# Ledger of designs, part 158: VHH binders against o26223

Target 1, 191 residues: o26223
Amino acid sequence: MKLLWTSQHIKVTVHIDGKVSKMDVLEAIKTRRSIRKYQDREVPEELIDKILDAAMCGPSAVDERPWHFIVVRNREMLEKIPEVHPYGAMVKDAPVAIIVCCDSSLEKIPGFWVQDCSIASQNILLAAHSLGLGAVWTGVYPLEDRVEGIRRLFSIPEHVIPFSVIPLGYPAENPGTRDLFDPDRIHLEKW
Below, E stands for the ipSAE of ESMFold2; O stands for the ipSAE of OpenDDE; V2 stands for 0.75 times the mean of E and O plus 0.25 times the DockQ between their complexes.

## First folded at step 9 (VHH)

Design y1 (framework vhh_7nfr_2)
Fold by ESMFold2-Fast, scan of step 9:
Parts: sequence; C-alpha cells; structure tokens
Structure y1 (fold): chain B 191 residues (1-191), chain A 124 residues (1-124)
Amino acid sequence: as target 1 above (191 residues)
Amino acid sequence: QVQLQESGGGLVQPGGSLRLSCAASGFTFSEYWMSWVRQAPGEGREWVSSISYSGGYTYYADSVKGRFTIARDNVKNTLYLLMDSLKSDDTAVYYCAKHIYSGFPKTQDAFDIWGQGTQVTVSS
C-alpha cells in the first residue's frame, strides 16, 4: 500500500492475515521496551497509518497540535542519520523511521510544543508495540547540531523543528519486561 | 593522557596553500566531532570549521567557506585542515579542538580538549 498520507481522502479496504494485538492499555504500557534490533522485513503502510493516527490523538497544550511527521524508508537517508545523531546508530538498521516535528506556526503557548511532541512520540512507541512492532525514541531537540543536521538531511523548513527520530520494525530482540514501580517516589499530601 | 598535537603551520605568501594536521591520542577519536579554531594577534578565538565523527558532515565559518576544507582519517586518528587561497587575514594560531558533547560547538566553552596550536603567517 502506497497511500500512507492520502488514506483520509481515499477509502481503501485491506484484508490482511496478520495477528492483531490483544494487549489492554495497561499491559501495553508495562511491557513496551526500547527495541534497537530489527528484522529485515518491511513494515506495511497500513500499520504506519495506524501509528500516526494514534500519535495525533495525543493531548496538546490548548489543543495546539503542532506536530508534523516525516516517514523515512529510503535506505541511504536512514544510513545518514547516525552521522548527525551519534546515539542513533540503530536507525540505519531499521526498515523505517518516523521523524516527529513541531510546526512553530501552530504553537500557541511558548515551550509547550516540547511536551506535545513528547506525548506524540510516546503514542508512536505504544501503538507500535500494540501492533507487534518494536521502536525506540531518540532525541533531537534541544541539541542544535542534531536539529540542524536532521533539518539538512530532510529539507525541513526553518519554522519547523525536528524533535525526535523513532526507528521501528519487527523486533529482532526480546529484552523482556521490567518492574519499575517504586513506592518511595509517591508522596501523600505533601513532599 | 588525552592529547591533540597540531602541525603544518608556517610562513606562506598571499594566495598560497597550507595543510594543517592534528594528531589525536588518549580517546576514541572516531566517536567525536572535531573542530579547528583560530586566534589572530590581539583578537579572541574564532571558530573556523567542524567535522562530524564519520566525516560525512562539515561546517565552515563564512570567512573561510570555499577556501578551506576540513577532513579526518579515523584509522590514523588525524584531523586535517586544507587551506587554499590564503589571505593576510588568515594569519593566526590554529587550534585543534575536541567537542565536549555530541553537539555542534558555537563557543569555546563547547570544547574540553585543545591542542597547543600551530602558527600560520600569511605575508609577502
């Protein structure tokens, strides 16, 4: 399927024999792990559409919804990301990456776009996990060199700020789950 | 133990060329962005050029763009600055500098390791 960004204008019915996730929301949150090793398999465009739909359902400050997304499948482009993002080495091995961006013309409250784009990024990670994919968040903003490097690579205009790069694919690792609940971080009535 | 050692400076006539080298030791050179910074007599430090850890991305000050080329050899742990069409205004001590962060440096505070410098003098 090649209709990723036009699916809202063109109704397409796809019948696939894929496995649907049966995780409830709390299970998805607790079992999501950062995945940095991917199978050499293409991710169907329908799944990317579902992930981006979930990303856009996140809350934003005063409903400003400043996010834009770039979907990168080009191998040459994916291989260049680690050169401008030193901690993004795994991106070159992913079949696809999503770049989360802020369109500053949509910003209504100074600085809240960072929280907005963080929420969208987390929704991408959870949606990917629920669909049987693995993903990892890698930071771009607020490091000026990474921002300008990613801008240069993807022809991003000056009023748009690249926030994160999220490679994703079918997982080639299973790090297992972690129990991170710490009651010492919960304070009743006051610190 | 971490060291940067510049070489290749000297006296050259206007319009001439020089090749500066910086030998790095005591750290994993291939994992860091590297820069050249110069200081002219009586002036503050001026950033000249930076190169990404792989060499795929290079940045230049407007004053040297089109005349200077930064390069690196990660096998030899060496940084280079190829200087063409030298002008009297290029006269300065040239320093090799290692970035503190995985970021593009804008100020001298962005560097944690500096070399001793190599003098470049452009004069007739």
Scores: ipSAE 0.000, ipTM 0.114, lowest interface PAE 17.4, mean pLDDT 82
Fold by OpenDDE, second read of step 10:
Structure y1 (fold): chain B 191 residues (1-191), chain A 124 residues (1-124)
Amino acid sequence: as target 1 above (191 residues)
Amino acid sequence: QVQLQESGGGLVQPGGSLRLSCAASGFTFSEYWMSWVRQAPGEGREWVSSISYSGGYTYYADSVKGRFTIARDNVKNTLYLLMDSLKSDDTAVYYCAKHIYSGFPKTQDAFDIWGQGTQVTVSS
């Protein structure tokens, strides 16, 4: 029985009154924080699409683009992630998570996929923040127990390596801004 | 065993009010979005309303907006539908449904558990 979902464009005017004021890139980078508490609020698919678009815009070694993304909205699956990821407790509270993976068959130069997937993961975080969402990077690779745990949960093929799990949602916390600039870490011409 | 059980249906006159309840068991109720779906005689299933984990967000079909209120009590594991200003066109079997995914349900596949339904009849 097909639910006759009359496509009435329920303009769920999600009063995203949040004028997603388009953050400039520097503002996004400087003000981004890891968010581990989320509102009881849906993340629209359109925002996820924008985030994934951003994730795929980063550079990769010799343009190998080895990344794949699993978008997880299933409540049961979200709840299972913390079982295999000891620092992923917040995932169960998020309305959605993105799992960044590497398809090793796409790798052209060995080892650079870690950089490629890191760039993709960071772009996810920045894009999310610029769109008014909160996110956190929970590392999977290179910890074997986490890699295997996520692999099993999501039936990920052997040639595909789970790299990170990134829960996303509207933030329910405001950790504030940090000044992380350290001139002692800058060396001119030589160490 | 995962179960949803609707109650509160009945016969009411146009303009009247009803309160439906859905008792949930066998799963962590607060961890799932919930919806009401109705089916009129000879018609397909029609989405009525949805509610988020803690009730912070609610959605309504245009046909019931302003008249119906969805609510939940996560302590009691109960979903509610307050129906005011009932019309003859509201006559249907009302089902509560558990979401598989968070967010607005786009298709019937968004639900994995259904109640048996409760009959609501609006007639003079």
Scores: ipSAE 0.020, ipTM 0.369, lowest interface PAE 5.3, mean pLDDT 89

Design y10 (framework vhh_7nfr_2)
Fold by OpenDDE, second read of step 10:
Structure y10 (fold): chain B 191 residues (1-191), chain A 124 residues (1-124)
Amino acid sequence: as target 1 above (191 residues)
Amino acid sequence: QVQLQESGGGLVQPGGSLRLSCAASGFTFSQYWMSWVRQAPGEGREWVSSISYSGGYTYYADSVKGRFTIARDNVKNTLYLLMDSLKSDDTAVYYCAKHIYSGFPDTQDAFDIWGQGTQVTVSS
């Protein structure tokens, strides 16, 4: 049964005064899920810009901001990513992917770039979700084969380290709710 | 079969109250956001309200804020809309809709399943 998407324009009277976040920050965190299935629908550049803006708003060690982002929309390149990333199968089905990288020449304190790029990656996921998109964090670093695979595929310089590949798109699945709260992981004052 | 069935509509005077229900079947109800959408005669569909998985987060259109309350019972697989202080402009067919994904439904592709709708008429 072809679900006839009747194009009826649902006028969501969102207070257009542009500044109201589509989703409360706690809501975004609590309801975010990894999305690995995407609609056959392009993601507007405006949304990617907002996501990247969010990605760059996270803290970094001594404000080193070592991150770089590769935005990939080319279908051929998207289809090649799974060849070097065994758990990146969904990337080929996404309309766009963001590759988060570290420029090691920007690093001020050794080793903190992993935290910096993790924060950037998480902000990408939360921003995507708040904008009505689905995304998933596919780890590249610290697995050497994945790092070198992505490096070669995108001609990334030696001093730049690919960290994560994040496919994005309009969701074609709903994984549902998940309760991850575990009071046994909370310790008061001491272990 | 996935199904949504609205009930509780009717004729009411201005200032009156109604309670709509939407019975869900054929899918895991608690795993999806739900919304109410209405359509007045000669008008397009208007989003009314949305509710998260467990009801922890709710959203309302400005036109109904403070008057309508969305709720859900995940044990009974039922979505509700409590409508107070009804106005003539609230006259419409009210639909319950299942979300495809979590979050505020600001995109055209936010919903994949719709009920048949229930008529609400506010008139003196």
Scores: ipSAE 0.007, ipTM 0.270, lowest interface PAE 10.2, mean pLDDT 88
Fold by ESMFold2-Fast, scan of step 9:
Structure y10 (fold): chain B 191 residues (1-191), chain A 124 residues (1-124)
Amino acid sequence: as target 1 above (191 residues)
Amino acid sequence: QVQLQESGGGLVQPGGSLRLSCAASGFTFSQYWMSWVRQAPGEGREWVSSISYSGGYTYYADSVKGRFTIARDNVKNTLYLLMDSLKSDDTAVYYCAKHIYSGFPDTQDAFDIWGQGTQVTVSS
């Protein structure tokens, strides 16, 4: 017996074990805060994979998708980051960090990789928040001393540019929400 | 051309084993979660198992957990279902299904590509 059918004709019920985020998108955007204090608790690799999937779902210029990611869990390596990033002290206390990189060989339009990697970085922050984690974006590019320091520390090739270092973990602080809406920055139909 | 082609079904006695394969072509197999879904005569579709794009995460229906193993080979673009300790209730047509979105999905059941199906009959 041979059966031919497509998903368009018949609803399939799938039961997949796992956690589903109950935070809506606008709530996630409005309540995400930079978190710099973390619990001494491992982040499961499943959550990191979900975060990296979300990072890669961002738009990119001409679909160039120049991003690469380094996942750092080794405490010795995390403890060395503040030596090359003076304001990244919190990274040594995080259970894991993600380094967002640009592979310049994938760049189709000069300069747009900065926007592409910024979008990927923000998606990491939002995805982490939606999964109950805290994270903070620590800047690397365009500061040449930090770019070179991170490149040397993680053996990053010359054609790849480290853009940001994002430590993350279960939050050990709750800074509350911010009121950032400013109607004076909205212009209707003309400046 | 996007295709999924199942093989490995057949007639087996209760307590027996079968290995199903699904050959994928026409898309980047390594970017998608893949699932096995079955349908017994007169019944609705029943989800059996899912595997993440990397193979690192696997999920099983309670009815098959501990007896079935889902696996993938991203170099060969092939999905597998290893079926042990088969029961008469496992009799069904087994379909290989591709999730609509690449990457790591939530608990969605959205599939866009299905195979032709392979018949598994467990008979005593």
Scores: ipSAE 0.000, ipTM 0.228, lowest interface PAE 12.9, mean pLDDT 84

Design y11 (framework vhh_7nfr_2; at its last look DockQ between E and O 0.12; V2 from the best seeds 0.00; counts 0 for: pae E 12.2 > 2, placed apart)
Fold by ESMFold2-Fast, scan of step 9:
Structure y11 (fold): chain B 191 residues (1-191), chain A 124 residues (1-124)
Amino acid sequence: as target 1 above (191 residues)
Amino acid sequence: QVQLQESGGGLVQPGGSLRLSCAASGFTFSRYWMSWVRQAPGEGREWVSSISYSGGYTYYADSVKGRFTIARDNVKNTLYLLMDSLKSDDTAVYYCAKHIYSGFPKTQDDFDIWGQGTQVTVSS
């Protein structure tokens, strides 16, 4: 398959396997849902590369870009994630998962790596959705038992901190979109 | 009181079998990975086997693969090691150990609770 995309202001046009789809950024944000059921179908390497490219385009504190990513496709390794992550049961059924990590040796301002990796994680979710995939964020940091469990399972060095595990695949469920706009949370000029 | 207590060791002839048990108390046993670690006379500690909190994943040292089976009963808070085809080289004190972190232990500092040990002697 040939994946071609063009971005103009908030509109994106994507050509996939002879099909054309259009999704603006706001629509992508509003229609993205957590997907925990996946088809028994591989995700092409090209799509993973596009998702990781999007992840690395996020802003970071003083441009420190502390993120590293582990791409897990090995079935035996995916099956072991639920044993170290109690809310990661769906990972065993995903064709692939991305582990978002912080390399603390790249950190320029202490503590901002959490925000950097949160932004990278959200970009992964949005990019996956825009490409027709489903994904879900599962939290690792700051829960010490999950951090050290994932670290051991994937031989992650002590100076690297696993932040999130994001399973992804072609969706086998289709939840409806949510209307979450709440004007009572918007304050003008002061609290 | 947080503790691990082993039992089931003894003297056995080569080719024999033993079943070790480890009774856990004072912590939520069903939430932790558990291991068996042994120490032969004059040697350092050697990791033998590990089991995940659910029992769904088990790991074995190459020296015991195919001969030993690790198991757990989360209702009884008990860890087991079923040892078959015992060899003289299996002679050691066997310790039950609670993991600090999930997955393979890399050092003995990866365990926070240790049992007192049970002696296994394989000889004619």
Scores: ipSAE 0.000, ipTM 0.131, lowest interface PAE 15.7, mean pLDDT 85
Fold by ESMFold2, look of step 12:
Structure y11 (fold): chain B 191 residues (1-191), chain A 124 residues (1-124)
Amino acid sequence: as target 1 above (191 residues)
Amino acid sequence: QVQLQESGGGLVQPGGSLRLSCAASGFTFSRYWMSWVRQAPGEGREWVSSISYSGGYTYYADSVKGRFTIARDNVKNTLYLLMDSLKSDDTAVYYCAKHIYSGFPKTQDDFDIWGQGTQVTVSS
């Protein structure tokens, strides 16, 4: 594809060579941005597998690993998510979404599943970014109406708690890198 | 101050090869995506190739894929374009450009620093 710029730019799809990312981990952490606009382009199953592999590499409280993942590609289902998740409007435009869930029967330390699923969710975001994808974490837990709405939509059983919905795809926006380091947030030895 | 300086252009026969270089100064080169953009006579600027911070991701226009290779050396603060199998259609002024933001450039407003350009002429 040829991209020719004018006063009105021409949007063109670009070939990806299938190259595996060699992005440095600190670069990935510092450059990852929430992406809410996606190209009309399929995400290969292989990339989803790599992302979920990364998600499961996170630490968990006493190795409880309480997480489960629902991969959603069905257009009808993706379009229904905003009906129960009002800040998830971009999900309908994504080629795929991952729902991070906690199986509470695996919980060994009460309440730490939130940290566990947060770690898995962040790993999804970083892995997606390293693979040339864009993603955003949309919150479900602890908002009761969102939790129940997502549970009903996806037939999630009572003991399983939907935590987050993460739409992802090839990015159609570039918000840029931020400099967020604030040394006033650092306390030595005591508060 | 902040500069991008291209070199390595010239006159070459069809099927020939050239290596373009772009020396960067006045900013932290390794923090930014970089691109090559060309402008043929009588045409607008055409994106050619982009490379991520570390070089882990590279992108190419269809017209140059398989013939051109973008690379960077973050120790020497230098961007490269290795051009093989050159054709008359590759005749243009080639610019290096610094991205403002990460990711694939969607418009020329995604660049804030441009080099002066280096002329590449492919002629028999």
Scores: ipSAE 0.000, ipTM 0.198, lowest interface PAE 12.2, mean pLDDT 86
Fold by OpenDDE, look of step 12:
Structure y11 (fold): chain B 191 residues (1-191), chain A 124 residues (1-124)
Amino acid sequence: as target 1 above (191 residues)
Amino acid sequence: QVQLQESGGGLVQPGGSLRLSCAASGFTFSRYWMSWVRQAPGEGREWVSSISYSGGYTYYADSVKGRFTIARDNVKNTLYLLMDSLKSDDTAVYYCAKHIYSGFPKTQDDFDIWGQGTQVTVSS
């Protein structure tokens, strides 16, 4: 029995009243923080699409683009992720998570996939932040227990390597901004 | 065993009020969005209302907006539907449903657990 969702009148006008303030790239980079607390609020699919689009815009070695993305919204699955990812406790509290994976069959040069997936992951974080969402990068690779745990949980084939789990949601915390600039890490012309 | 059990239905006159309850068991109730769905005689299931896992967000069908209030008590593992200003058109079996996802339901497939329903009849 198809729920006659009279699609018409449920204008869930998700009033994205959130003035997606146009955040410039430098502002996004400088003001981004890891967010581990999330509102009890749905993340619209449109925002996830934009984030995934951004994730795929990063460079990759020889343009190999080895990344795949699993979008997880199933609450039960989100609840299970911390069981195999000890530092992923916040994932269960997020309305959605993106698992960034590498398809090894797409690699043109071995080993650069880590950089490629890192770039994709970072772009996810920046895009999320620019859209008014909070996210955190929880590392999966290269820890074998986490890799295998996520693999099993999501039935990821052997040639595909889970790299990161990124929970996303509207932030329920404001950790503030920090200045991470360290002039002692800058060397001019020579070490 | 995962279970939802509705109660509080009955016969009421137009303009009257009812309070439905849905007792949840077998799962961590506070971690899931919940909805009320109703089915009138001879009609399909109609979404009525949804509530986020913490109760911070609520959604209503236009047909019940301003009259119905969805609430939950996560300590008691209970979902509620306060129905005021009831109309004859509100006559239906009311079902409690558990969400699979943290968000507004789009289809019946977004629910994995249903109650048996409770009958609400609005008649003079």
Scores: ipSAE 0.701, ipTM 0.868, lowest interface PAE 0.6, mean pLDDT 92
OpenDDE, second read of step 10: ipSAE 0.530; ipTM 0.786
ESMFold2 (binder alone), look of step 12: mean pLDDT 85; pTM 0.870

Design y12 (framework vhh_7nfr_2; at its last look DockQ between E and O 0.09; V2 from the best seeds 0.00; counts 0 for: pae E 13.2 > 2, placed apart)
Fold by ESMFold2, look of step 12:
Structure y12 (fold): chain B 191 residues (1-191), chain A 124 residues (1-124)
Amino acid sequence: as target 1 above (191 residues)
Amino acid sequence: QVQLQESGGGLVQPGGSLRLSCAASGFTFSRYWMSWVRQAPGEGREWVSSISYSGGYTYYADSVKGRFTIARDNVKNTLYLLMDSLKSDDTAVYYCAKHIYSGFPKTQDEFDIWGQGTQVTVSS
């Protein structure tokens, strides 16, 4: 007997009513969108704790776990971020932002901290989405002006490298889902 | 005892409707994706529809889209298939199946628990 598969249209239902719902991991990955508009609604500390727990579950090169996180809720500080990070303009409108950093003294393989912090950053996005929040990754590293600006603004030590700024909050927009699967990006055995 | 039990099949005329139910027991139903799969006599099993654990995502075979609706009730641990505009081609035994993994099933081996099936016959 053979099992025959066919393609079909995708129905998407996301709970955006402010309640936390269980969400399948593939569902979360496929439906997460960058959210740049936020409600004027506080994000509970408990949710930030869950998001950071998820961030730290990511794999890292030789288990080096080089990440540190700065949680920013202070309005004055959030408003200053766009002055040194121009592509982070939406940060001033977010109730909270998380700055993902690398402590270079924890590196065991030079340069792999970028992959490590990228994994942690993506886990923040997915965890926020699964909890009914919206977030967006704004890049800091490797742009020297942004790195120095954020480091100075938050008194980050020289051996610690700010990697990304992730504003988050309850979403005030719904950009919808995308079907991004592209078979031309898949190469079997060789390029 | 881990079990899936289908019901609601029967004889229906073309254009008619049926609702299939699948009662789950012995596992945490709300943690898993579920599917409906059908098999006509002498044919292989054909995937019909899948639903995510929350019901947030549904998928349908081309042959049934627009006519069938998959749904779940995680309080009652029950999977449903609402079938409208039934055609003779829909005649089959319908099985509910529990996914091992989340996501769109690519092979029959991605299901670890199957029901006994319920017969749907469309004939006039």
Scores: ipSAE 0.000, ipTM 0.149, lowest interface PAE 13.2, mean pLDDT 86
Fold by OpenDDE, second read of step 10:
Structure y12 (fold): chain B 191 residues (1-191), chain A 124 residues (1-124)
Amino acid sequence: as target 1 above (191 residues)
Amino acid sequence: QVQLQESGGGLVQPGGSLRLSCAASGFTFSRYWMSWVRQAPGEGREWVSSISYSGGYTYYADSVKGRFTIARDNVKNTLYLLMDSLKSDDTAVYYCAKHIYSGFPKTQDEFDIWGQGTQVTVSS
């Protein structure tokens, strides 16, 4: 098939040979780690779509669903993110990043958007992990310099608040598993 | 100034080999995926091959698979195309192109920098 650059979407059948291992939810939660090193490998659009679908499945206050997502694949833009996000150095090494934002005009109850966007961000991390990708949550809000930096960089309107930047890619590291269970943090009936 | 400059083209007989080079300047070469695209006379542009920023992943058009090898030297800021078993149908201007994104190019719009091209002619 002559891949004529016709406007036809070259369905690059990326042989996702990757057995989307059906990871159960508990396994995903327990085994997820922040990944900051990524392979020299593209992330298929289909995986991003699945991740974004998952991101929108979380609950929100009174179902306000205030979240927006900017998918960044432009290498130049990825390279610029660390300039305004000091702890986002790994973003430049990722093939893609998702910026989670809140549209304040959609907020029904003040302040709950932080929880809403946090849930969306966590779902992105879990979905990514379940799909064999690595990701890390880099906080933007509530640090004003980061918020404004990302806003300017991506021309985000004033009523929209950038919340997090999440680089994604196939992992080039294996941090191992952690046991974070702490029975001392569990109180029965009373403190 | 951002620039790509192809070289190594020429006239070869069928079954012959050529090595194309593309010298990159004005940008951090090692941070970008690169591709070769060719255009035969009277034809549209045809994607030939792509390579990831570190060279770990390579892609080839079916028409050149098994015959062509894409490579890069990030120290020298140079992209290569090794062409073996050349055929008359390989006759084209070969362009080096810089990716905007990290991944397989879906459209020509995913390239932001192009070389001037180098002519490859395969003829008996």
Scores: ipSAE 0.822, ipTM 0.915, lowest interface PAE 0.5, mean pLDDT 92
Fold by ESMFold2-Fast, scan of step 9:
Structure y12 (fold): chain B 191 residues (1-191), chain A 124 residues (1-124)
Amino acid sequence: as target 1 above (191 residues)
Amino acid sequence: QVQLQESGGGLVQPGGSLRLSCAASGFTFSRYWMSWVRQAPGEGREWVSSISYSGGYTYYADSVKGRFTIARDNVKNTLYLLMDSLKSDDTAVYYCAKHIYSGFPKTQDEFDIWGQGTQVTVSS
């Protein structure tokens, strides 16, 4: 028997790919690339859940963990994102997107939520890559027009700030890795 | 105090229908995949069905597909199994089970919380 599951509504064959990736942390960091082209293939909810678990494991200022996440799979909603985010055209072609938000009521130190949500966003990108998915960080904060556009579109409360929109999917492109190491940016002992 | 409490089991005739419920408490129910697992007399545990935390994905064992429907109510913290066209082979104790992770179970040992079980008997 294969690990096969059949839905009553749709015949879905799912192979449980919960084995630990053989990609080590350094390899994941060095080979992750922004992916903007996706296969017409659904991302299983269990993979999104693993990605969000990883997102919440990031460090935060004074352990404030101000992040909230909106998972968007509805095609009509995904198609509306480019209307309020000019550089988010690829989102309409993704099977799913995650909106990273800050709940300002959880903020303990003013301003550090930006760093907290950046860490959560990067963890989403790395976790997606480690699971065989592609993703890209599209910026929302600090561009006020995008922040308010996303807020209205997803009924986000006034005290919550949308930070980034991250479309995810199985990659339909394979950009090579980049060699970004620059020893001239490393100073020993002093500047 | 984490708890799963099943109800709705009983005696039914072949071809009959039954609805099982599982009330969850002590954890954030809406964050976890939930499953139904059954155990017939003298047999091992058999996975029956799973549902994602949102309810957007449902999976069924081949033995019950087309006859059973798994559902959840995240406001009431309740898991359901709607059983139609029951057969004598469906006779078992039915357990509600919480996945250890908030994702899809790989094996039966990925459940960390089990209910007490509810007996379903299909007999004439």
Scores: ipSAE 0.000, ipTM 0.143, lowest interface PAE 16.8, mean pLDDT 84
ESMFold2 (binder alone), look of step 12: mean pLDDT 85; pTM 0.873
OpenDDE, look of step 12: ipSAE 0.775; ipTM 0.894

